# VH-VL binders against Cytidylate kinase (cmk): the designs that were tried, part 2

Target 1, 230 residues: Cytidylate kinase (cmk), of Chloroflexus aggregans (b8ga54)
Amino acid sequence: MRVPQTIAIDGQSAAGKSTLGALLAEALGYLYFDTGVMYRALALAALRAGIDPDDEAALSELAHQLVIDVTQPTVADGRQYTVLVNGEDVTWAIRSPEVERIVSRAARFPSVRREMVRQQQLIGQRGRVVMVGRDIGTVVMPNADLKIYLQASLAERARRRAAELRSRNIDMPLEQIAAALAERDALDAHVSQPAADAIILVNDGLTPAEEVALVLNRFVYSEQALENGH

## First folded at step 1 (VH-VL)

Design a6 (framework fv_pamlectabart)
Fold by ESMFold2-Fast, scan of step 1:
Structure a6 (fold): chain C 230 residues (1-230), chain A 121 residues (1-121), chain B 107 residues (1-107)
Amino acid sequence: as target 1 above (230 residues)
Amino acid sequence: EVQLVESGGGLVQPGGSLRLSCAASGFTFSDYWISWVRQAPGKGLVWVGEINSDGSSTNYAPSLKDKFTISRDNAKNTLYLQMNSLRAEDTAVYYCARGYSYGYEDYFDYWGQGTLVTVSS
Amino acid sequence: EIVMTQSPATLSVSPGERATLSCKASQSVDSNVAWYQQKPGQAPRALIYGASTRATGIPARFSGSGSGTEFTLTISSLQSEDFAVYYCQQYNDWPLTFGAGTKLELK
């Protein structure tokens, strides 16, 4: 009877997960977010509090004290979501070089990750959400109504990454970008595998609008028809 | 291809010291936490400790904290385990194992072949 | 420290049969459990992480399940190369801890 309320999108680096996720969420009126933004929010809070990013006890205590929320965009400034820490809009602050430098250190502790996953799961329980990451369909939302694993050829992903970098005035040779993505794929191979019940979507040669239309027509609305038949 | 190669094991007298090395290749060493894990002959796996990506922080199993020191040299892609005041119960194969990196699970995805340390009089 | 308890200590099975190995945590570890296979004279090999996700290159006959305190590794249609010792490990909290292992042997 129901359109999928929880949608998990996983897949290879630069395969277009964020673009698909944002546009799909927009079409459905759902919340969209990449789970990494919650770790960045914690890292920003740690920096502001003067907490050592390698102090597990202090970080775990901080994580439990923070109300990290991710909402629909509250400002029309090009954002795909709004990230709030105790009600404060930190959406752009979490993109700072200082946060980038420490986020992996802060996020390494299982006690911290367990709390972040718990908060991610609470957001998922609200429904009407598209969550993007590397292990959403396997770890964060193992019971998501719809699971998509997005794949694209190395060449296609390299072209997309090159276009993104050029929009930021960074001109890097395509061969160097492809090499960096291939290295990331090798590192991610053991941690970014599709869930057994995930739909594998090959994203080569499709425009973003065509990708969204395909997902909506084939998996969102068509799946509901099959479900109602049960 | 990810590789970890341990070296430095051997026979030492009780009370002696030894430094083990683990040479890493095929990945960006400075992106990962790395652990030492040991296994006594015929026994199970026991976590010794870990070091973070830039070498600024270490964690140890509580029973081993004051005996072993973990360090790393990211310029050389090498991890070290300094072992002091060795006793017979420290006899084990010592493995280095690749641990956490941001956005990845904190399990040991790649292991070295191990280096045997034998403490005997 | 979280204690991981594996059972049985030894499991005797024949090729082609299904093997089910159990791992219990002394307190909740959510889904942060990995399984490793170790053959004599070799380093451990990662099989499963996140309780149910297969590591790269691991055959489909290996599957994991569970959450909280109870976890299972299942090997369907056992092959001769599967006779080894299997360890579970939690990475939910420090110190990281392993079970004592289950030895899978030929009946």
Scores: ipSAE 0.000, ipTM 0.430, lowest interface PAE 15.2, mean pLDDT 84

Design a7 (framework fv_pamlectabart)
Fold by ESMFold2-Fast, scan of step 1:
Structure a7 (fold): chain C 230 residues (1-230), chain A 119 residues (1-119), chain B 107 residues (1-107)
Amino acid sequence: as target 1 above (230 residues)
Amino acid sequence: EVQLVESGGGLVQPGGSLRLSCAASGFTFSDYWISWVRQAPGKGLVWVGEINSDGSSTNYAPSLKDKFTISRDNAKNTLYLQMNSLRAEDTAVYYCARSDYGDYYFDYWGQGTLVTVSS
Amino acid sequence: EIVMTQSPATLSVSPGERATLSCKASQSVDSNVAWYQQKPGQAPRALIYGASTRATGIPARFSGSGSGTEFTLTISSLQSEDFAVYYCQQYNDWPLTFGAGTKLELK
C-alpha cells in the first residue's frame, strides 16, 4: 500500500494532537506543522509593528504583506521546524510570552484566518507533511491522504493539560482545568468537527509511543508491516 | 525511537566535582520533565531530582539538594547534573529518566553512567 | 516522604509458576504507582503505571492491581527472562520514592 503524503490531525483541546503529530512526522521523515505557528508569526509581526491585536483591518493588511513559511529544521538546535517570516528565522521568537498572550485574539478574525489558510494550503501541497490543528481535515487539507480526529475523555485531557501547565510552573486544580476544557469544547463544537472521512482515534490509556505505533501500523504502513506488528 | 544517553561518569576524588550529561533524541525534549535517578552498587533506585520542560523549575530529594544542580539546554537536547562535594556514598550508576506526559512514571531510561568516588 | 515497602525481599520460583509481589505505601498514593524490571547490568524498564496499566510492549502475563496504600504485581506463567529485580515507585507526591526491590530468583 502507498504511504500517505499528507496527514491531517484534528481533535479536542488537550487530546494529544501535537505529541502524536510530532512523533508521527519524526517516524516518517515528514515536516511537522502546527498551524498555530503561523498565527504566532503574525502576532509577533503585529507586536513589532505596534498593531493593536483587536484591529482586524490592520491585522488583515499585515497578513497579506507577510510570507510565512514552515520548513524542516535549518539548524540543529533542538527545533522541530523552522518558521520564516519574509525570510527571517523567527522560530524561537514566536514562543515568547507576549506572543502567546495575544495569538488567540489575532486568530479569531475570518479575514486573517482566510489568508493564513491560504498559506497553510501552499505548504500542504508540497506533501510529506503532518499538519495539526482544529479544522485541517475539513478546511485546510480537505483532500489529505489520511485524516485523524483525536479524542480523549475529559478526565484524561485534564490530566494532560495539568502536566503541560506543571511543566510551565502553573499549578491549577483539576476541577478548574476540566471546567475550562469543557467550556472550550462547547465553544469549539461548530469548528472542531471530524471530517466525514476521518479516522476517530481514542487515545485514553495509550502512551505517546503506543499511539504513534498504532497509527503507523494500522493506517500508514503496508499490509505486510501490519501483519508483523500490533 | 526514543533514546537517552548518559555520559561524563568516571573516577573522582572525595570532595571533587563532576558534571554528567544526558543526550536525548527521538522525541520533543522540550515537552518533558526529566529526572536523575541513582543506584549504588548492589542497592536500590534512589530519585535524585527533576527539572521541568523549560528548565525554570527543579525539585530535589531533600537529602541531596545541597550537593546537586540539575539544568538543561533545550537547544542541544541535553540534560545536566552538576555534582559537587562528592563523597564515597555518592558512588552509583546515574540514570536519566523521562517522565511520562500525564502520568509521571519513568517511561524511558538511559543506560546509566558510573560515578566512582574514592581516594 | 512517602515510604514504599516491598515484600518479599527475595522470591524463589520456577519457570511456569505464578509470582505475586507486594508494595505498600506509608500513606495513600491513589493509583499513582509504577513497577519497573531491572536485569543485571541493565537500566530499569517500565512495566506498569497507574497501578494497573501495562506500559508499551509489555507481555500480558504482567498485571498490576491496587489503590491507596496496597499494590500488587503479578507475573503469570514465569518465563526464564523474568528473573530480575522488580521495583515499585510512587509518583503521587514529592519526593518521588521507590521500594527497595524484590529479587525474583530460580529455586
Scores: ipSAE 0.000, ipTM 0.392, lowest interface PAE 19.1, mean pLDDT 84

Design a8 (framework fv_pamlectabart)
Fold by ESMFold2-Fast, scan of step 1:
Structure a8 (fold): chain C 230 residues (1-230), chain A 123 residues (1-123), chain B 107 residues (1-107)
Amino acid sequence: as target 1 above (230 residues)
Amino acid sequence: EVQLVESGGGLVQPGGSLRLSCAASGFTFSDYWISWVRQAPGKGLVWVGEINSDGSSTNYAPSLKDKFTISRDNAKNTLYLQMNSLRAEDTAVYYCAREYDSSGYYSDAFDIWGQGTLVTVSS
Amino acid sequence: EIVMTQSPATLSVSPGERATLSCKASQSVDSNVAWYQQKPGQAPRALIYGASTRATGIPARFSGSGSGTEFTLTISSLQSEDFAVYYCQQYNDWPLTFGAGTKLELK
């Protein structure tokens, strides 16, 4: 009980949350996932059921009827987790272009998001989990044992985002990317803030391995954390 | 400077049609969901509908679904509201409003509003 | 649809006083409530998001609180420029809905 059982990672756009989350989970033997995979699972189920992604009532009903689960990898095919919809492995199916095109539409409805949050909370209650998103420490797991809010300099995040976009054949000027990220940072500061008990971690100048080691040594295995049970 | 500027309002007779525009500047328009909100003279705010970042999905207030159509042209940084079968109760100032969106999916709180354009439906 | 009920419809106060405005949702909206200020002839201005987070550039005298179904906007030490109509809005469930507004007037 002295090692955190639930770890919430939130943070700025392009700050490296998924990399940190995956590596922390690997080091601890915990489940890792980005909450977006559950919205993709719902979107896939909607497509298969022939449900109009703009029909809130039908989507909400579907969400309440589905059991969406995320578990440790069940197949050694390079996956970091397994996504199940009513027991069916949909881990790779949720990454299809068809799902990609409608996931934002399906995730739009607050009633759908509320049900997804409820299912995310059930996964969190099992413990031994690192959950990544934008509101994990405030909405999904407000009682998480360890909360991290990850930040990086605007320049570094713009560089990472530019590289990501180029890998997808999207050419956007670096100055425009930086401006868009700065605008999102301003909005996030006033709407999606870190939990009051979150550790603010700046990852400028740290490799992923160094960042993981820092978190483990200072916030997971420290004398203070062990004394206080987190 | 982030701003939204509405245009296209004016006088129209009952049963008529009108198309409103909302020009966006100072931000990456294609990253945001945008709403139309209307306000009748001396009355409160009423949500009309919204459109997602790429224009593939729209949601409308149930009472207005069959009357109004929202669309966007991301190449022109412009949002549109097509209004058909207008009635006296559609007289209002129409605002476009940017929805807060750090993820590209959702957020229905409005951080930036246009100045509005007045639509008067009268004979 | 979720109905947002604001009270009072009109609140008469003097500069320097504290104003408390209420907003009630017909069902839980968690913390997904925003507050807007509107002056005559002007567009609404964002004040508060997530029930309690001040929007960019909003003075500290404005504060929001509440969760679930009961929400409050408080303006401490009123300034002359604060006399306006205030609207609450829920964005927890579709369709998006606003309260009818509270008019803050002098005296």
Scores: ipSAE 0.005, ipTM 0.474, lowest interface PAE 11.4, mean pLDDT 83

Design a9 (framework fv_pamlectabart)
Fold by ESMFold2-Fast, scan of step 1:
Structure a9 (fold): chain C 230 residues (1-230), chain A 117 residues (1-117), chain B 107 residues (1-107)
Amino acid sequence: as target 1 above (230 residues)
Amino acid sequence: EVQLVESGGGLVQPGGSLRLSCAASGFTFSDYWISWVRQAPGKGLVWVGEINSDGSSTNYAPSLKDKFTISRDNAKNTLYLQMNSLRAEDTAVYYCARYDDYAMDYWGQGTLVTVSS
Amino acid sequence: EIVMTQSPATLSVSPGERATLSCKASQSVDSNVAWYQQKPGQAPRALIYGASTRATGIPARFSGSGSGTEFTLTISSLQSEDFAVYYCQQYNDWPLTFGAGTKLELK
């Protein structure tokens, strides 16, 4: 069958790439994960080891020693995937406020990102995976069968982010959310470039169901999509 | 925009020492790892070593770790390479290069070090 | 250390032709390979990273491929400004290592 085995989804912050990735993976029976969960796993390990999240040498060495894996759910408790650190299930532990507080600091170092990319590549080699991030189609899976770069207007992304925050009982002014997203876009500009063979999807005004249907019908089952994925 | 400018090269006698500088501008210097790479006349590129963003960690090519020391002064946006016990085979153009996550994306124009009696 | 072997050492081609340059690693480097172009008297310029991703501003005629131990840089429809030395480099393991280079010469 001609269905892509590896799907890379990159794009701007709050463009809906995680929602698209999860639903697409569900439709295909593939593993789904956002590569950010691996950085959260590293941050958790750093907290447990008493490592300063600003100590690049210690974090790089820790990252090199860790075996971080992401698998299909091993427990039917509402999870979308299982995250393992040296065989230990840390799926819910990585979502703690303590991890959230330090993850961006731990994840900023090139040496740390190089090791995380190496581990992401190992997961990608198994196939039947939808991987979401910033550099999946350019670095992690440069030979992915299908590459999607998701874009949306700043206004639309701010509305989506506001709705997500409200679902968690966080109420923040729309202009403040838009300013934060614009700042994030500037910081990610060089890292979050679309791969030359990526399909550029503009996600303005589409529901998640409409996005998934568009991708499945035009790119997953398309002969052009298979050609673009090599 | 992004610029790296090496200086301090010149003629030095065998057994001598020399300190190279690399002045950075156009980016937040303290956010990046920087590498030193050398190239002997008519030869290929050879990685010398690197230093992390705050200067607390360095890595070197194994053959050079006892001869060369990399340091940085983030307040001055300047990188240094201290070279000791120089021999004729250390004659090369020395480049500083910003190491992004995946590749050395910006390079200086290099400074020539000639070790000769 | 990982040894990077480039071939051929020298390739003589004409403008408009296709050039294919090879790079072999002594052990697997996954896709962690970059390619650089160096013109006489100039600093190297990054062309490709992640084995196949073009760096910003690099023309579409440059393409990279490969994974594991075998890598290729292809330049389709050579332009006069493409005659240079090309280096591959692995960043999978330390120390970082470069190939010896392939020199593209005008025929």
Scores: ipSAE 0.000, ipTM 0.453, lowest interface PAE 14.5, mean pLDDT 85

Design b1 (framework fv_potravitug)
Fold by ESMFold2-Fast, scan of step 1:
Structure b1 (fold): chain C 230 residues (1-230), chain A 121 residues (1-121), chain B 108 residues (1-108)
Amino acid sequence: as target 1 above (230 residues)
Amino acid sequence: QVQLQQWGAGLLKPSETLSLTCAVYGGSFSGYYWTWFRQPPGKGLEWIGEIDHSGSTNYNPSLRGRVSISVDTSKKQFSLKLRSVNAADTAVYYCARGEYYDILTGYFDYWGQGTLVTVSS
Amino acid sequence: EIVLTQSPGTLSLSPGERATLSCRASQSVSSSYLAWYQQTPGQAPRLLIYGASSRATGIPDRFSGSGSGTDFTLTISRLEPEDFVVYFCQQYGSSPLTFGPGTKVDIK
């Protein structure tokens, strides 16, 4: 029997990629992570080294010197994965506001992105992994066993974001959320393209449990999936 | 370097409106939630509410519509108004800088000096 | 709202000893969004730890945090004289933001 060893999940902001990825990984006993954590790890290293986030040459050199790894959780502290920089556990440090402020600046350079993609590919080659991002199925793991591109209408994504915020007791106007998501979609349009061999999953009206069940039953464990490697 | 300085009237009678202002010196004003807390004598802190540079607010539901926070982004100042005060509102009031984690205010790295507010007849 | 309880209410120790302070949440704190603060009486709180285990800028390495879900711990490996003050935990996994009632670290 042929269960996918590498699963790539791409899609629009607030389409539910992280939730789907985490639940699929849990069901399969696979590593789950969003590739953004590796850019956050680089940004943290740059802050520690006093490197200007606008200095491409220095950032590129730093990226080539770092050993960034993402593993199954090493500590039972609620984490979904462990992020290591040269063996140091930086899982929570990469979530700092200082890192968040500069990560996009550090991540914009092609030479830096090329090195991060190379390190992401090394993790993917180990198999037993669900990797989430914007270009996983096209750039990072072009040979992934299963590629999912998650779509939802702007209205549905806004409702999901609103529900997420309400679960934290935050009530933000739906129109404001929708406008922010539309702006993010426009910025991401040039990089968030589905791979030609990706399964387009429209999750309008699906709960996270229904999304996971659908993927497992139709694309992971089905007779057709086993035969076609989907 | 970032510094928060606050001011306002510390002595109030029941039914009056509390008004406090906090000014931010140094650092960036955008990218943070500017937050008010209070601490009754000998007790823990209570979150009152927060505002960002665009005027977006979140309030503690326990204050039952008595609170409003406003911002003057050009002056890097934000202000608390708490209406219809009573003895239970006696506390030290603090302004603070909330670290912006996505949409959620997370934790607070810089604080004003505090203002003791006493509500008495 | 999430209610935080801290134990013990008062912890009596001597300088040089290890302090272990507990914070328990009435429901699971999402993503370990929990912070610890130190407060000297009459002064504003000082951030020590955020994200349950990340030390804030300028905080000595004797302070460390751990935990997840509903149970969190602040550890001070070797108490210094200035550490005999009050400590508060705070969750930011849900609104409204809530704080524990505090643990006072007192000189034995």
Scores: ipSAE 0.000, ipTM 0.434, lowest interface PAE 11.8, mean pLDDT 83

Design b10 (framework fv_potravitug)
Fold by ESMFold2-Fast, scan of step 1:
Structure b10 (fold): chain C 230 residues (1-230), chain A 122 residues (1-122), chain B 108 residues (1-108)
Amino acid sequence: as target 1 above (230 residues)
Amino acid sequence: QVQLQQWGAGLLKPSETLSLTCAVYGGSFSDYYWTWFRQPPGKGLEWIGEIDHSGSTNYNPSLRGRVSISVDTSKKQFSLKLRSVNAADTAVYYCARELTYYDFWSGYEDYWGQGTLVTVSS
Amino acid sequence: EIVLTQSPGTLSLSPGERATLSCRASQSVSSDYLAWYQQTPGQAPRLLIYGASSRATGIPDRFSGSGSGTDFTLTISRLEPEDFVVYFCQQYGSSPYTFGPGTKVDIK
């Protein structure tokens, strides 16, 4: 049986990538994370060092000095993963409002992204991982065993995002959510492209459990998947 | 629907410790930082500090050494203690959900407690 | 710390007029981390604008924000009676988070 050891999930904002990724990882006993957590770890380190998040040279130098790792949960406190910066557990610290405010600024620099990709590749090389992002199948893990590009209609993604926001005590008009997602899609058009060998999965109308079952039955455990794994 | 309710003694003498508690009803607790602000009569707002569900805190340096914020995640409550109060600490104190920004969100909903007038006798 | 200054301190206008309120920072603030609040006396502040230009949920379209660097503006395109209150700017990009001293919008 040739079960994929590396799974890359890319796709549009609010298409359900993180939910699919987490549930697939749970079913397979794999590490799950989205690459954004590594940028959050860098942002936290920058804040602690007093580095201006708009200073590319200083951020790039800091990134080269840091070993950022993501592992299976090391503490049973509800976390989905453990994030380490030079061995220090920063899993909860990277959720701070200060980190949230600067992560997008720090993440936009090519030199910073280049170093983060290198560290992401090292994690991917260990195998038994489901990695979620925008360029995982094209840049981070170009040789991933299974590549999924997740799509959903704007209306469906807006509905899903509204539900996520409500669970976090944010009630936002559906039209406003849809407009924000459409703007994000336009900005990300050049980077959020499916790899040539990616499976395009349209998940309109599927529950998370149904999406996971579909992927496992068709692309992980099926006769077709076993043949393709040879 | 979410509400923040706060309570604590509003009349203090110099050198006493201020103690206020804020309870969060409805909604998610672990996804946010929870914060305290104060506003002296007729003046602007001053941020005091913030705390998350794990107990991670950040404080305004102007109050460092006198302030501590604690959290009881099971009760969805967080509390402010300010030691060695004096007349300059007279203000309305507010608990609130900390403002966060996501690059593809548009619009936020903020939540504030009703405020507690704290008067430190001369 | 970043010090915010607001001008004018008091703005006297009539209902239906346009209001323009200024907030200046002592050092550069990313537009992503500037907010505007409205406060009625005796009440908690109400978020109007975050990220310099994004309206908070439920805020009417007559409120708009703009600016970058050290200079930010809140515009109220057509003052309604309930808008004659105090407005504060806040930066939340650098700890300690700081507020301006406020601009009071008074009926002329």
Scores: ipSAE 0.000, ipTM 0.435, lowest interface PAE 12.3, mean pLDDT 82

Design b11 (from b6 with heavy chain L99Q D101Y D102E S103D Y106S; framework fv_potravitug)
Fold by ESMFold2-Fast, scan of step 1:
Structure b11 (fold): chain C 230 residues (1-230), chain A 121 residues (1-121), chain B 108 residues (1-108)
Amino acid sequence: as target 1 above (230 residues)
Amino acid sequence: QVQLQQWGAGLLKPSETLSLTCAVYGGSFSDYYWTWFRQPPGKGLEWIGEIDHSGSTNYNPSLRGRVSISVDTSKKQFSLKLRSVNAADTAVYYCARGQYYEDSGSYFDYWGQGTLVTVSS
Amino acid sequence: EIVLTQSPGTLSLSPGERATLSCRASQSVSSDYLAWYQQTPGQAPRLLIYGASSRATGIPDRFSGSGSGTDFTLTISRLEPEDFVVYFCQQYGSSPYTFGPGTKVDIK
């Protein structure tokens, strides 16, 4: 069979890549995770070790000492995956407000990111995985069997962002949100580009179920996809 | 440990091309965006543009028609060219290292020493 | 583009006092991607805060950042002699990156 063993999903902010990734993995019986969970695991380990999240040298040393793994769910408690730090289950601990507060600080250092990418690559080499992020198809899994770059119209992403802001009691006109997202897209264009061999999907007007069915039928199980796998 | 050193001609006549180079010492080169800024006397900072190790650029739209940034990854250097200068381009020019994460833009943690560029007849 | 305004333009205080500096954006700054810099005359800017509230490496704990959306604040809890310089805010949530005009902290 020529069903892809490694699937990389990258895409624009608020385009729905995590939803697509989770549902594809469920349909295929594959591991799913957003690479951000590994940075959260490092951040938790740093908090526990009393390491300053702004100390690059200490964080890099810590990252090299840790084995961070992501596996299929080990317990049926609603989790989509299990995150392990040196064999300890930290799946729920990494969702704490303390971790959330410092994860961006820990994740900003290129030396830390290089070590996390190395560990992400080891997980990818096992196959049967859908990995979601920003540079999965270009840096983490450059040889992924299927690469998807997910886009959504500016209007759709603005609508999603407006809902997020309203949940924070911020009522911003949709036109201003759209303008800010368009400017951000231009800024991010050189950072988060689709891999040359990525399939570009537009996620406008499709339900999550319809999007998953489209990907499975068109790019996973289709006669054309199977032929191209040869 | 990381140091940026910049050089180039600081005295120009109107219509000439400004050329500045920045060299990076220490640290990783390929994991950052390398950025140029300017600061006119008595004014705030203005972002000019940025480049990564592969040569991918992003420019301030106000300068897009006149600016180009290039990179020499083997030497860990990047250069600014600003064409058709006039008195309004008189400023201190800085190179800087751009830090980014996730899908954000950059904030800047290491800066070159600055080069005063004066455009006068 | 997002326009940043800073207030006050000049803040006159004595060493040991608390300084509160404001930065206001013309539009909401995406994900609160807002940085603060310190600049001594004749020198390059020095990064203090990024992501609205995260202190940069090596920055003393007397510096703190807060705020979200359009309203951001830099607080210096106890001014030291070297803190009487200019401070700039910068947004990086949208292109082009933009800076505020600066707040000068002046010795009384």
Scores: ipSAE 0.000, ipTM 0.451, lowest interface PAE 13.1, mean pLDDT 84

